# Ledger of designs, part 16: VH-VL binders against Laminin subunit gamma-1 (lamc1)

Target 1, 169 residues: Laminin subunit gamma-1 (lamc1), of Danio rerio (Zebrafish) (Brachydanio rerio) (q1lvf0r505to673)
Amino acid sequence: RDDEGWKGKQRDDSSVPVQWSPSSGEISLISEDYFPIYFVAPDKFLHNQLLSYGQNLTLNFRIQRHDARLSAEDVVLEGSGLRVAVPLIAQGNSYPGEETQTFVFRLHDTTDYPWRPTIKHADFQKLLYNLTSIMIRGTYSAQSAGYLDNVSLVTARRGPGTPARWVEK
Short names: E, the ipSAE of ESMFold2; O, the ipSAE of OpenDDE; V2, 0.75 times the mean of E and O plus 0.25 times the DockQ between their complexes.

## First folded at step 7 (VH-VL; framework fv_tislelizumab)

Design e6 (from s06 with heavy chain S31D S102E, light chain N31D; at its last look DockQ between E and O 0.49; V2 from the best seeds 0.00; counts 0 for: pae E 7.6 > 2)
Fold by OpenDDE, look of step 7:
Structure e6 (fold): chain C 169 residues (1-169), chain A 118 residues (1-118), chain B 107 residues (1-107)
Amino acid sequence: as target 1 above (169 residues)
Amino acid sequence: QVQLQESGPGLVKPSETLSLTCTVSGFSLTDYYVHWIRQPPGKGLEWIGVIYYSGSTNYNPSLKSRVTISKDTSKNQVSLKLSSVTAADTAVYYCARLDFWEGEFDYWGQGTTVTVSS
Amino acid sequence: DIVMTQSPDSLAVSLGERATINCKSSQSVSDDVAWYQQKPGQPPKLLINYASDRESGVPDRFSGSGYGTDFTLTISSLQAEDVAVYYCQQYYSTPLTFGQGTKLEIK
């Protein structure tokens, strides 16, 4: 588990400090109101993540309160001037609760994985090639905490062939 | 049956403080957020602020320095105070139950007209 | 602040015809958009939430669509009781903001 370097962010781009529990290994965010605060992934998850195309982003997550409604932007990816997002329950994931659950998201542009807005596969690859941000919604109700742990970005092995070059838009 | 009802003086003098009360029924202020919205005559809607079920508040930055929202849960009442009023504050004032996380935006008071005039 | 801009400001449509009202946000607001109908002397009435979810009791001739910055309210067949001012609203972030309104009349 590597939770170092994670930050907190609001939709207005204001910074929020992340709390860390050495005993549990979890990082947490607490909302003052009902608007979401996001965990912002550290640099190790970013940059050229083209080999993660078609692979999974996984995370362990729980919330303090169960009375929450999800949003279209619970997991957000940004890169190459593109932004895509999914609800936490995308790809058949369960609703978050007070107990830790594992959430899995395939990084792919197909309609079976409803990243929104829909973009072409080439653009999705461009996004991953220049991945600048991974945000995971941490809070789902006012005066309530969310807890994140064990975030993993799976990468495929390189096969034979010439890698494609992508240009940032 | 969910209901909200605004009440207060319909006339306020310039530089004075506008005070309104929203009385709710059919739900508890410990479970929902209550917002204040106003509408100047013949114009659109402006969000004033919200009081959360926790008692915390969030105000429109354009009015933050003059606005105070509070509540008395035991009386099912939410209060709005707007200080240093001018003619620009003349409007119909609404309170509404808008719980974004539950998707509830459909319960509004009938509104109360406040005119700022000397 | 996120600015919501409606178009047109006013619209006249014949009975039984389609009415289309557009709303554009100054930045992406995901699907956190609501549409309201307001008649004289009444508070706004919620029609659509989350850009495309029609509220209970709202006739099925009303529909909403859009994601990001461009949103549309459509009345498939205008009825006499649909004459009103319509507003879009974002609740993506505070301050909550409304469109300037669209006055819908019968042609």
Scores: ipSAE 0.647, ipTM 0.877, lowest interface PAE 1.0, mean pLDDT 92
Fold by ESMFold2, look of step 7:
Structure e6 (fold): chain C 169 residues (1-169), chain A 118 residues (1-118), chain B 107 residues (1-107)
Amino acid sequence: as target 1 above (169 residues)
Amino acid sequence: QVQLQESGPGLVKPSETLSLTCTVSGFSLTDYYVHWIRQPPGKGLEWIGVIYYSGSTNYNPSLKSRVTISKDTSKNQVSLKLSSVTAADTAVYYCARLDFWEGEFDYWGQGTTVTVSS
Amino acid sequence: DIVMTQSPDSLAVSLGERATINCKSSQSVSDDVAWYQQKPGQPPKLLINYASDRESGVPDRFSGSGYGTDFTLTISSLQAEDVAVYYCQQYYSTPLTFGQGTKLEIK
């Protein structure tokens, strides 16, 4: 019931504090300028996540200002020296707004809106085998805030059973 | 109509402080940031820095020790001071408006030439 | 600091022919690249943002492409009024940085 190890960073790798709201259970990033600040996932989402290949990364997100332009790199995965990204609207997701929405990203190289740059099936699996970073863009304008909740990384299972998950607040 | 206009003395002696003012119209400094950029004669463009709504600043590390940017929102003005100038600071100085949601400069002033000469 | 390196430093192209200017960043900047045109005695003018999005009022002979580290500005049919210096600029992170410029001339 805290930031649960989430960190904030800018593209130049400088650290930005993540704020936590006990009443809403959200974490937030607040920006003064237009340069994006990213939520950086804690260790429990990283390392060997190969079982999530073909499964979903889900998150709840809202922004303080409605009129934001998305980027090509709103969700970024890094692993095994590889890097891929998508905008928030990839794969049928709606534009973010002031109301919390659920965003779903399939961890697969062939999707409706593919991760960019395109990489081979084997390379996407290598990326997830040694996942070193998950970044979710938190800010989209000057004098703005982004709010993140309920990040879940679904794990595949053979035969009957429910996927394992990790949940953040 | 969006306008930016730089003003200030065109000649500055070495070791002195250059002082420039950017006067804006057609938009509010509460909605857009104004940056300073310079261009030495026959050379490329160098970003100097910006002042944010809160009064905090972001400066090019190459100039950070000598630069101060300030604003007066009631006069629609953004000011630049560069201390301890040398001949290397001779340039055309521009103020430019950052596109509100992006990092590119959509409107530029006409520029003012500053010559640093003994 | 992210270094933006343009090539060539100067370029001569015949009227009506295609001109190509390249810009390479020292690290990935995704598509956060702008292109500017600067004529003598004038401030730079924004042509392209997000590597490929033409600004309103810019002729359709200007186009941009690229993602990551390699970016290209293309003028499909050079006109006399296109003689200028062209700059790329990254806005992925501060400090904001520009390429050194490419001078475009008529052959």
Scores: ipSAE 0.031, ipTM 0.639, lowest interface PAE 7.6, mean pLDDT 85
ESMFold2 (binder alone), look of step 7: mean pLDDT 92; pTM 0.937

## First folded at step 9 (VH-VL; framework fv_tislelizumab)

Design f1 (from e3 with light chain D32Y; at its last look DockQ between E and O 0.76; V2 from the best seeds 0.00; counts 0 for: pae E 10.0 > 2)
Fold by OpenDDE, look of step 9:
Structure f1 (fold): chain C 169 residues (1-169), chain A 118 residues (1-118), chain B 107 residues (1-107)
Amino acid sequence: as target 1 above (169 residues)
Amino acid sequence: QVQLQESGPGLVKPSETLSLTCTVSGFSLTDYYVHWIRQPPGKGLEWIGYIYYSGSTNYNPSLKSRVTISKDTSKNQVSLKLSSVTAADTAVYYCARLDFYWGYFDYWGQGTTVTVSS
Amino acid sequence: DIVMTQSPDSLAVSLGERATINCKSSQSVSDYVAWYQQKPGQPPKLLINDASDRESGVPDRFSGSGYGTDFTLTISSLQAEDVAVYYCQQYYSTPLTFGQGTKLEIK
């Protein structure tokens, strides 16, 4: 087990090395200021994730300090030229702390799930069909670290059905 | 009371180095960052940069090659040096406070005017 | 760099009337936008943070809205003391950037 291909990234797209802890299995990022550093999901989470529509993205996460400032873009999805995001406490999740917590995000466009900006269900599916990026905010305060582990993207079983006409072949 | 005060020479000759100091009170540099921002006469605001707690710096790319920011936490001072100045560097120079939790400036110094002239 | 573009460059509004200043970012900045008021001979004063959160002590006639690329500062009822230049600023990423400013005057 290692960092599994996870990378670090700032909002200006500059690369930041992810640290891996063999003892805990966690990957970590550290920021010196307000500006967040994001964990960037490896390729195995990307591409055609249409079957993840309505399913959950789950992750274990903790922060070094309890003085976190959340944002509208703590979890970010990009695909098909679309970008949506939620704060870490969205969908009933708890405020991050020094103890590891499990965060769950349903990949759905319904108004009950505050992915912003709001997009049509067809566009959300389009986004997942061509998923190019999953970013998880790692740092939430200056001079602090965030620790990520056990990220999972649930995929539904493929069943019989007619492909949507808007889906790119 | 939170205060920031810029100080330094108001006149600098072309090609010389502009040197300013920001002295803060009412808060600690261990709890806040101090940024430098400038404003040419009759123009808008340009962010210059700041220094991290570690001593590393973050500068505006447009000025990076000429800017040096340093600090003395024990003296509550942050310094700005801008080398090879030209008339385009004539401006009011502000230091401003940024909380570790925020990305905006809640307190500003009164600003100090620096004129580049021969 | 993220470019912040304000509109209009100048605005004249009658006392008691609504003043609206717009700010557009070249890319999405989420809600990481602040608004400042600057009067002659003074430094900028923070009015709004996080696009819509009014700073303490700021009159409630000032409000901010927006998310992504389009942001608005509104003064519901213009007062004489509101004459100033207003700036938007993004703190989504460095370099931090400001709008070019909007000069607000009384008509």
Scores: ipSAE 0.402, ipTM 0.805, lowest interface PAE 1.8, mean pLDDT 91
Fold by ESMFold2, look of step 9:
Structure f1 (fold): chain C 169 residues (1-169), chain A 118 residues (1-118), chain B 107 residues (1-107)
Amino acid sequence: as target 1 above (169 residues)
Amino acid sequence: QVQLQESGPGLVKPSETLSLTCTVSGFSLTDYYVHWIRQPPGKGLEWIGYIYYSGSTNYNPSLKSRVTISKDTSKNQVSLKLSSVTAADTAVYYCARLDFYWGYFDYWGQGTTVTVSS
Amino acid sequence: DIVMTQSPDSLAVSLGERATINCKSSQSVSDYVAWYQQKPGQPPKLLINDASDRESGVPDRFSGSGYGTDFTLTISSLQAEDVAVYYCQQYYSTPLTFGQGTKLEIK
């Protein structure tokens, strides 16, 4: 199946089916109530992602309805027993709409809408050293759908010149 | 004007089924969920559960085997049945409206006292 | 199940003074916490949603704060009408759970 290992979960850890569209290449979640359902990232985005510190998590997202009710925890990172989150509009992102748009989240603790709770630089690095969960909220009202695609982590490596950059999927 | 009103018998015998009805006005059950919450005498609040738009239910695990919640949107009613009651089920029973997008209870019924006694 | 633990169980405060009620969750619930006031013989009344957002018609002396596991309800200048039992509630996940309550009295 070409959902690439993405799972759907509510906050109580109950599983929700993720749907995939071959024609658009999107995955989607559909809600029946107001409790958020999250896209849960597969293993390739997890574990030691320290090289992404100070770099971007990028995703394409749209919603079925423009009446999204955002929260403090629309994107959630967990690692090394630490947990941080941001609303979808954090760091200058626009409100989601029916048109697909790119959302960009810098993995750094000193941005203009920082990850919450505020943690020290060292703790953010520790979180990324053993990243155990990335959750992206897919549903924003009681009867709605959210559509996700093109999730990537930007990385950097130290070297004698400009750091190399690559995109993980 | 949003209103919720519980109704049903105030006295129920042990081992029988408690049956309550919440009648709502000022909003539609197609737009809002109504939950059942109870409060034993001198104790705190215990969430019982509710019914989804789809007809699926979500019940407190502590009561799940004995609880049935149903709705009739044309009559603006949400019903609670609790089977095999004991004295421990003596409580004030509330219906409350869950805010559609937020998950807290913005309007409560007056409550109805149910006593389980032989 | 997420356990909500309030402290203190009861509190006596002089008129015009500050009252502070704490609520701690057994796991993070983000800001998905509500506070209710319940007077004898009445249903609970919603005061605060999303940890800090005052419900319409609730006096400014009521405020809430917190994120994650530790939450506080503050009454900045206690009035006689504020005598009640106060409950916190999480709505992060089901089963929805309430604190055991804090009884607030006038000294």
Scores: ipSAE 0.007, ipTM 0.558, lowest interface PAE 10.0, mean pLDDT 84
ESMFold2 (binder alone), look of step 9: mean pLDDT 91; pTM 0.934

Design f2 (from e3 with light chain D32E; at its last look DockQ between E and O 0.71; V2 from the best seeds 0.00; counts 0 for: pae E 5.5 > 2)
Fold by ESMFold2, look of step 9:
Structure f2 (fold): chain C 169 residues (1-169), chain A 118 residues (1-118), chain B 107 residues (1-107)
Amino acid sequence: as target 1 above (169 residues)
Amino acid sequence: QVQLQESGPGLVKPSETLSLTCTVSGFSLTDYYVHWIRQPPGKGLEWIGYIYYSGSTNYNPSLKSRVTISKDTSKNQVSLKLSSVTAADTAVYYCARLDFYWGYFDYWGQGTTVTVSS
Amino acid sequence: DIVMTQSPDSLAVSLGERATINCKSSQSVSDEVAWYQQKPGQPPKLLINDASDRESGVPDRFSGSGYGTDFTLTISSLQAEDVAVYYCQQYYSTPLTFGQGTKLEIK
């Protein structure tokens, strides 16, 4: 079963099983009530991720039900004793639906990409220097499921690496 | 329109089981959750728990060992049993409605007073 | 468990004056706080959800604010019918918890 080390967690710290689909390659969480269940990222996304400062966290996501309640804390980052979060639709992302969509979250403290609470750029970098948790909310209603795939943490690397977003011809 | 009504015996002896029923109208138990909440005399509110659609339950850890919540959708009823009661369980017991999307209570029953005494 | 602590435990306010009730959570609950009004012999009545969203039919003099750990319920101009006990409640995680209540009286 290849969930690649992803775990499921409720806000009260209780564990929830992550489901895996060999045919689609997606992982999923299934809700019994409104209270959110989060996909918790495995170790390879954590620790010193300072090279991702100013870069993107991307993910493919869909929900079973068309209607859903978003929250202020649909994507959560923790590191160095700091914690920031955003709604799933933050930074211009569209409302989730039954078709898979790509969601993009810039890992930057500017007001154009507001993580809450607002923290200084030095603190955001400190957070990414010792990243201890990435949580992506998977469930948005009582009898529903959320499906996650293709999580990518972009880095600014020398040589073969991702060019800056502002690359124009 | 939406109504919840608690019923059951007002007096229960110590060490016995308190048993209450919440009868609902104006909504379906397949679309909403009904929670139990109690209020000791002159005190604040304490959440007791609820039962999921699946039949699984979620109880306040402080009461978990003594509480059982069940439902009968055909009768529009949600039941509460609290075993081994003491004087500390004397309270007004409420049932209240919670939407699939929200964790707050938009409609409450009138409450029923339960006294634990010999 | 997330502890919700209200202050003050009671207050007396003159008719037409402002009443302010505070609620502090033991950890961040985002904006997921509700406020209830309870009059003697009645069940609680929902006033505010999501810290600041007034329920339908609740008078404009009631307002809520806050995010994280610090929340406030304000009655801008106290009316006689506002005499009650007020409770905050978090719904960030289970167990659901309420503040201990604030008794509001006319001075």
Scores: ipSAE 0.343, ipTM 0.764, lowest interface PAE 3.7, mean pLDDT 87
Fold by OpenDDE, look of step 9:
Structure f2 (fold): chain C 169 residues (1-169), chain A 118 residues (1-118), chain B 107 residues (1-107)
Amino acid sequence: as target 1 above (169 residues)
Amino acid sequence: QVQLQESGPGLVKPSETLSLTCTVSGFSLTDYYVHWIRQPPGKGLEWIGYIYYSGSTNYNPSLKSRVTISKDTSKNQVSLKLSSVTAADTAVYYCARLDFYWGYFDYWGQGTTVTVSS
Amino acid sequence: DIVMTQSPDSLAVSLGERATINCKSSQSVSDEVAWYQQKPGQPPKLLINDASDRESGVPDRFSGSGYGTDFTLTISSLQAEDVAVYYCQQYYSTPLTFGQGTKLEIK
């Protein structure tokens, strides 16, 4: 067990090393200022994730300090030249704190899930079909760290049933 | 009340080093960052950079090779040095406060005019 | 660098009329845009942050909107004291960058 290939990066695409804690199993990032540092998901979460449409991205996350400045781009998905994002508190999630919480994000284009900018369902599926990046904001204030663990991307399994009409190939 | 005040020589000769100091009051440099921004006469604003709590710095790439920012937290002072100045460095120089949670400037100094001339 | 481009460069508006200033970023900056007002001989004054959040003490005739690459500062009813140069600024990433400024005058 290690950092599982997670990386860190800033918005200017500069690389930041991710710290791994063997004792807790968490990976962490620390920032000296307002500018966020993102956890960048490893390859196993990427590529054709069309079967994740309508499914959940889940993660355990905590911050070092209780004070946090959220943004519109705390969780970011990129694929097929498209980019969508939500704040960490989207979809009924709570504000991050010092205690580990589970955050859940449904990968769907419905207005109930305010991925921004709003895109058509076909485009959302295109994005997932060629998912090139999942970024999770790790830092939410200066002089603070964020801790990530147990990230999961749920995928639907093909069964013997009739394929849903909304799923594009 | 929050105050920032720039100070330093208003005249610098070409090729010399511009040196300014920002003295703050009403807040601590342990709670906020201080950035340097300049404005040439009749022109817009150019971000210069700032110094992190750790002492590392973040400079505008356009000025990085010539800029040095330092601080003395105990004196509530942040300093700017700009080497090898030319007429293009003539500007009003501002120091401005940036909260640890924000990326914008809520308080500014009045600015100090620096003219580069022989 | 993220380039912020304002339009127009100058604007003349009659008293009591609406003034609209636009700012475009070269890439998406989410909602991380601030607006400043600068009067002659003074430093910039923060008006709006997070694209649409008006600072305390700023008259409600000032409003900001936008997300991504297109942002707008609106003065619903221009007052004489609003004559100034206005700047947008992105704080999405470093280096921090400002628009070139828009000079607002009374027509």
Scores: ipSAE 0.681, ipTM 0.884, lowest interface PAE 0.9, mean pLDDT 93
ESMFold2 (binder alone), look of step 9: mean pLDDT 91; pTM 0.934
ESMFold2, look of step 10: ipSAE 0.127; ipTM 0.692
ESMFold2 (binder alone), look of step 10: mean pLDDT 91; pTM 0.934
OpenDDE, look of step 10: ipSAE 0.680; ipTM 0.885

Design f3 (from e3 with light chain D32Y Y91D; at its last look DockQ between E and O 0.71; V2 from the best seeds 0.00; counts 0 for: pae E 10.9 > 2, grease 19.1 > 18.9)
Fold by ESMFold2, look of step 9:
Structure f3 (fold): chain C 169 residues (1-169), chain A 118 residues (1-118), chain B 107 residues (1-107)
Amino acid sequence: as target 1 above (169 residues)
Amino acid sequence: QVQLQESGPGLVKPSETLSLTCTVSGFSLTDYYVHWIRQPPGKGLEWIGYIYYSGSTNYNPSLKSRVTISKDTSKNQVSLKLSSVTAADTAVYYCARLDFYWGYFDYWGQGTTVTVSS
Amino acid sequence: DIVMTQSPDSLAVSLGERATINCKSSQSVSDYVAWYQQKPGQPPKLLINDASDRESGVPDRFSGSGYGTDFTLTISSLQAEDVAVYYCQQDYSTPLTFGQGTKLEIK
């Protein structure tokens, strides 16, 4: 099984199996009811991710059933005791469909990138400094599935020993 | 067009099994879930549970040991059985349709009153 | 279990005046809150879904708001037909739970 450490859980923290497809390389969550199930990111996406501040979290996603029931908390970040979330369609992303789409979420606190609740610049950086959880909602309706692939965190890099512009004031 | 109607005996003796049927029209049980909810006299609403499209069930943990929900899609019926009833099970029993996309009860039956007494 | 607590348990409001009913959840339920109206001898009727979305056929005087743990149902101008018990309900997690109800009367 090569789910690369991704876990599935419901809002009440109960575990749900993540399935993996060797032919497509996707992982999936399957729901029989309308309660959301989340993909929970493995350790390699967590901890000190401050260099991703102002950069993108990118993922490929598709759903089995159209007419998805979106929420305000489809992508959730937790770190340093702070928590922010956005709906899947935030920041100009389209509604999910049966065809795989790329979703892009900029990790920034400005009002143009509607992470909620609104937190201060320094607190968003603090959140990313000690990132403890990334959750990506996988199921959007009853009797359906969501398929996730190609999750990446972009980092700000300028070369060895050079601080990134957005991290250094 | 959409209708739900509960039916069953109004009186049930303690320790016996309460058996109710919800008959639906205007929609298919292959497309929508039907839940059971009850309301004791003068009190609020208590969710009982439902049966999935797949035949799996989800029940309120407080009732799970005594409740069975089943369906017959060819007869447009969802059934509730509650075993070993006591006076605490006296209530109006409703069936209600859950909208797949929104997750709320958009249509309710009229309700059937069940009294548990010796 | 997620506890939904309504306040007040009852209220009396003059015709044409504003009625406000509050609902608080024991943990965040995002916007997964519905409001129902129940008149004596009748089943509940869905008024508001997703905390603020009015169901079709529900008069414009009904509105909902809230996110997270604090939710409000507002009737902007009370009519005689609005006398009922009102319930909030979360569908964030099973078991699905309802508030204890708020009885609305004409002063």
Scores: ipSAE 0.006, ipTM 0.571, lowest interface PAE 10.9, mean pLDDT 85
Fold by OpenDDE, look of step 9:
Structure f3 (fold): chain C 169 residues (1-169), chain A 118 residues (1-118), chain B 107 residues (1-107)
Amino acid sequence: as target 1 above (169 residues)
Amino acid sequence: QVQLQESGPGLVKPSETLSLTCTVSGFSLTDYYVHWIRQPPGKGLEWIGYIYYSGSTNYNPSLKSRVTISKDTSKNQVSLKLSSVTAADTAVYYCARLDFYWGYFDYWGQGTTVTVSS
Amino acid sequence: DIVMTQSPDSLAVSLGERATINCKSSQSVSDYVAWYQQKPGQPPKLLINDASDRESGVPDRFSGSGYGTDFTLTISSLQAEDVAVYYCQQDYSTPLTFGQGTKLEIK
């Protein structure tokens, strides 16, 4: 086992090394300042994730310090030139703390979910069809660490049907 | 009461080093970051940079080669040095408090005018 | 660098009327935008943070809105004491950058 290909990234796209803990299985990021560092999902979570539409992105996460500053972009999805994001406490999730919690995010464009900016139904599917990035904010306060584990992207099984034309490419 | 106060020479000769000090009160430098921002006469605001708790610094790339920010937490002071100054460095220099929860400047010093002239 | 561009550069509004100042970022900055008011001889004063949250003590006639690249500061009913230069600022990433400022005057 290792970091499974997870990377660290700042908002300026600079790379940050991810630390892996063999004892806990967690990967971690540490920030010197108040600017966030993001976990960047490996390739296995990306590409055609259309079958994840309406399904959940789940993750175990904890922070080193209790003085967390949440943001509108704690979880970020990018694909097909589109970008959407939610705060970590979106969709009924709790505030992060020093104890590991499970966070759940449904990948859906409905107005009941706070993915921002709001995009059209078709565009959300386009985003997932060509998913190029999943970023999970790792740090939430100055000089603090965040710990990520057990990230899962649930995918539906393919059933009978005709794919929409726009989904083919 | 939160206060920040800039101090230093108001006149600097070209090619010399501008040195300013920001003295803070009403809060601890362990709880907030202090940034430097300047404003040329009649112009907008330019962010200069700040110093981390670790002593590492983050500077505006446009000034990085000439800027040095340091701090003395025990004295509640943050210092700015800008080397090789020119007339373009003439400005009001502010130090401002930034809560590490927020990326905004909620308290500012009154500013100190620095004129670069021979 | 993220460029913040305000519009207009100057604005004259009658007392009691609505003043609207826009700020556009060169790339998405989410809601990481602040608005400042600066009067002559004074440092900037923080009015709005996180694009839409008023600071304590700021009159409710001031409001901010926006997300992504387009942001707006609105003064619902201009008062004489509102004459100032207003700046937007992004704290999405370094270097921190400000708009060029909008000079608000009474018509």
Scores: ipSAE 0.551, ipTM 0.843, lowest interface PAE 1.4, mean pLDDT 92
ESMFold2 (binder alone), look of step 9: mean pLDDT 91; pTM 0.934

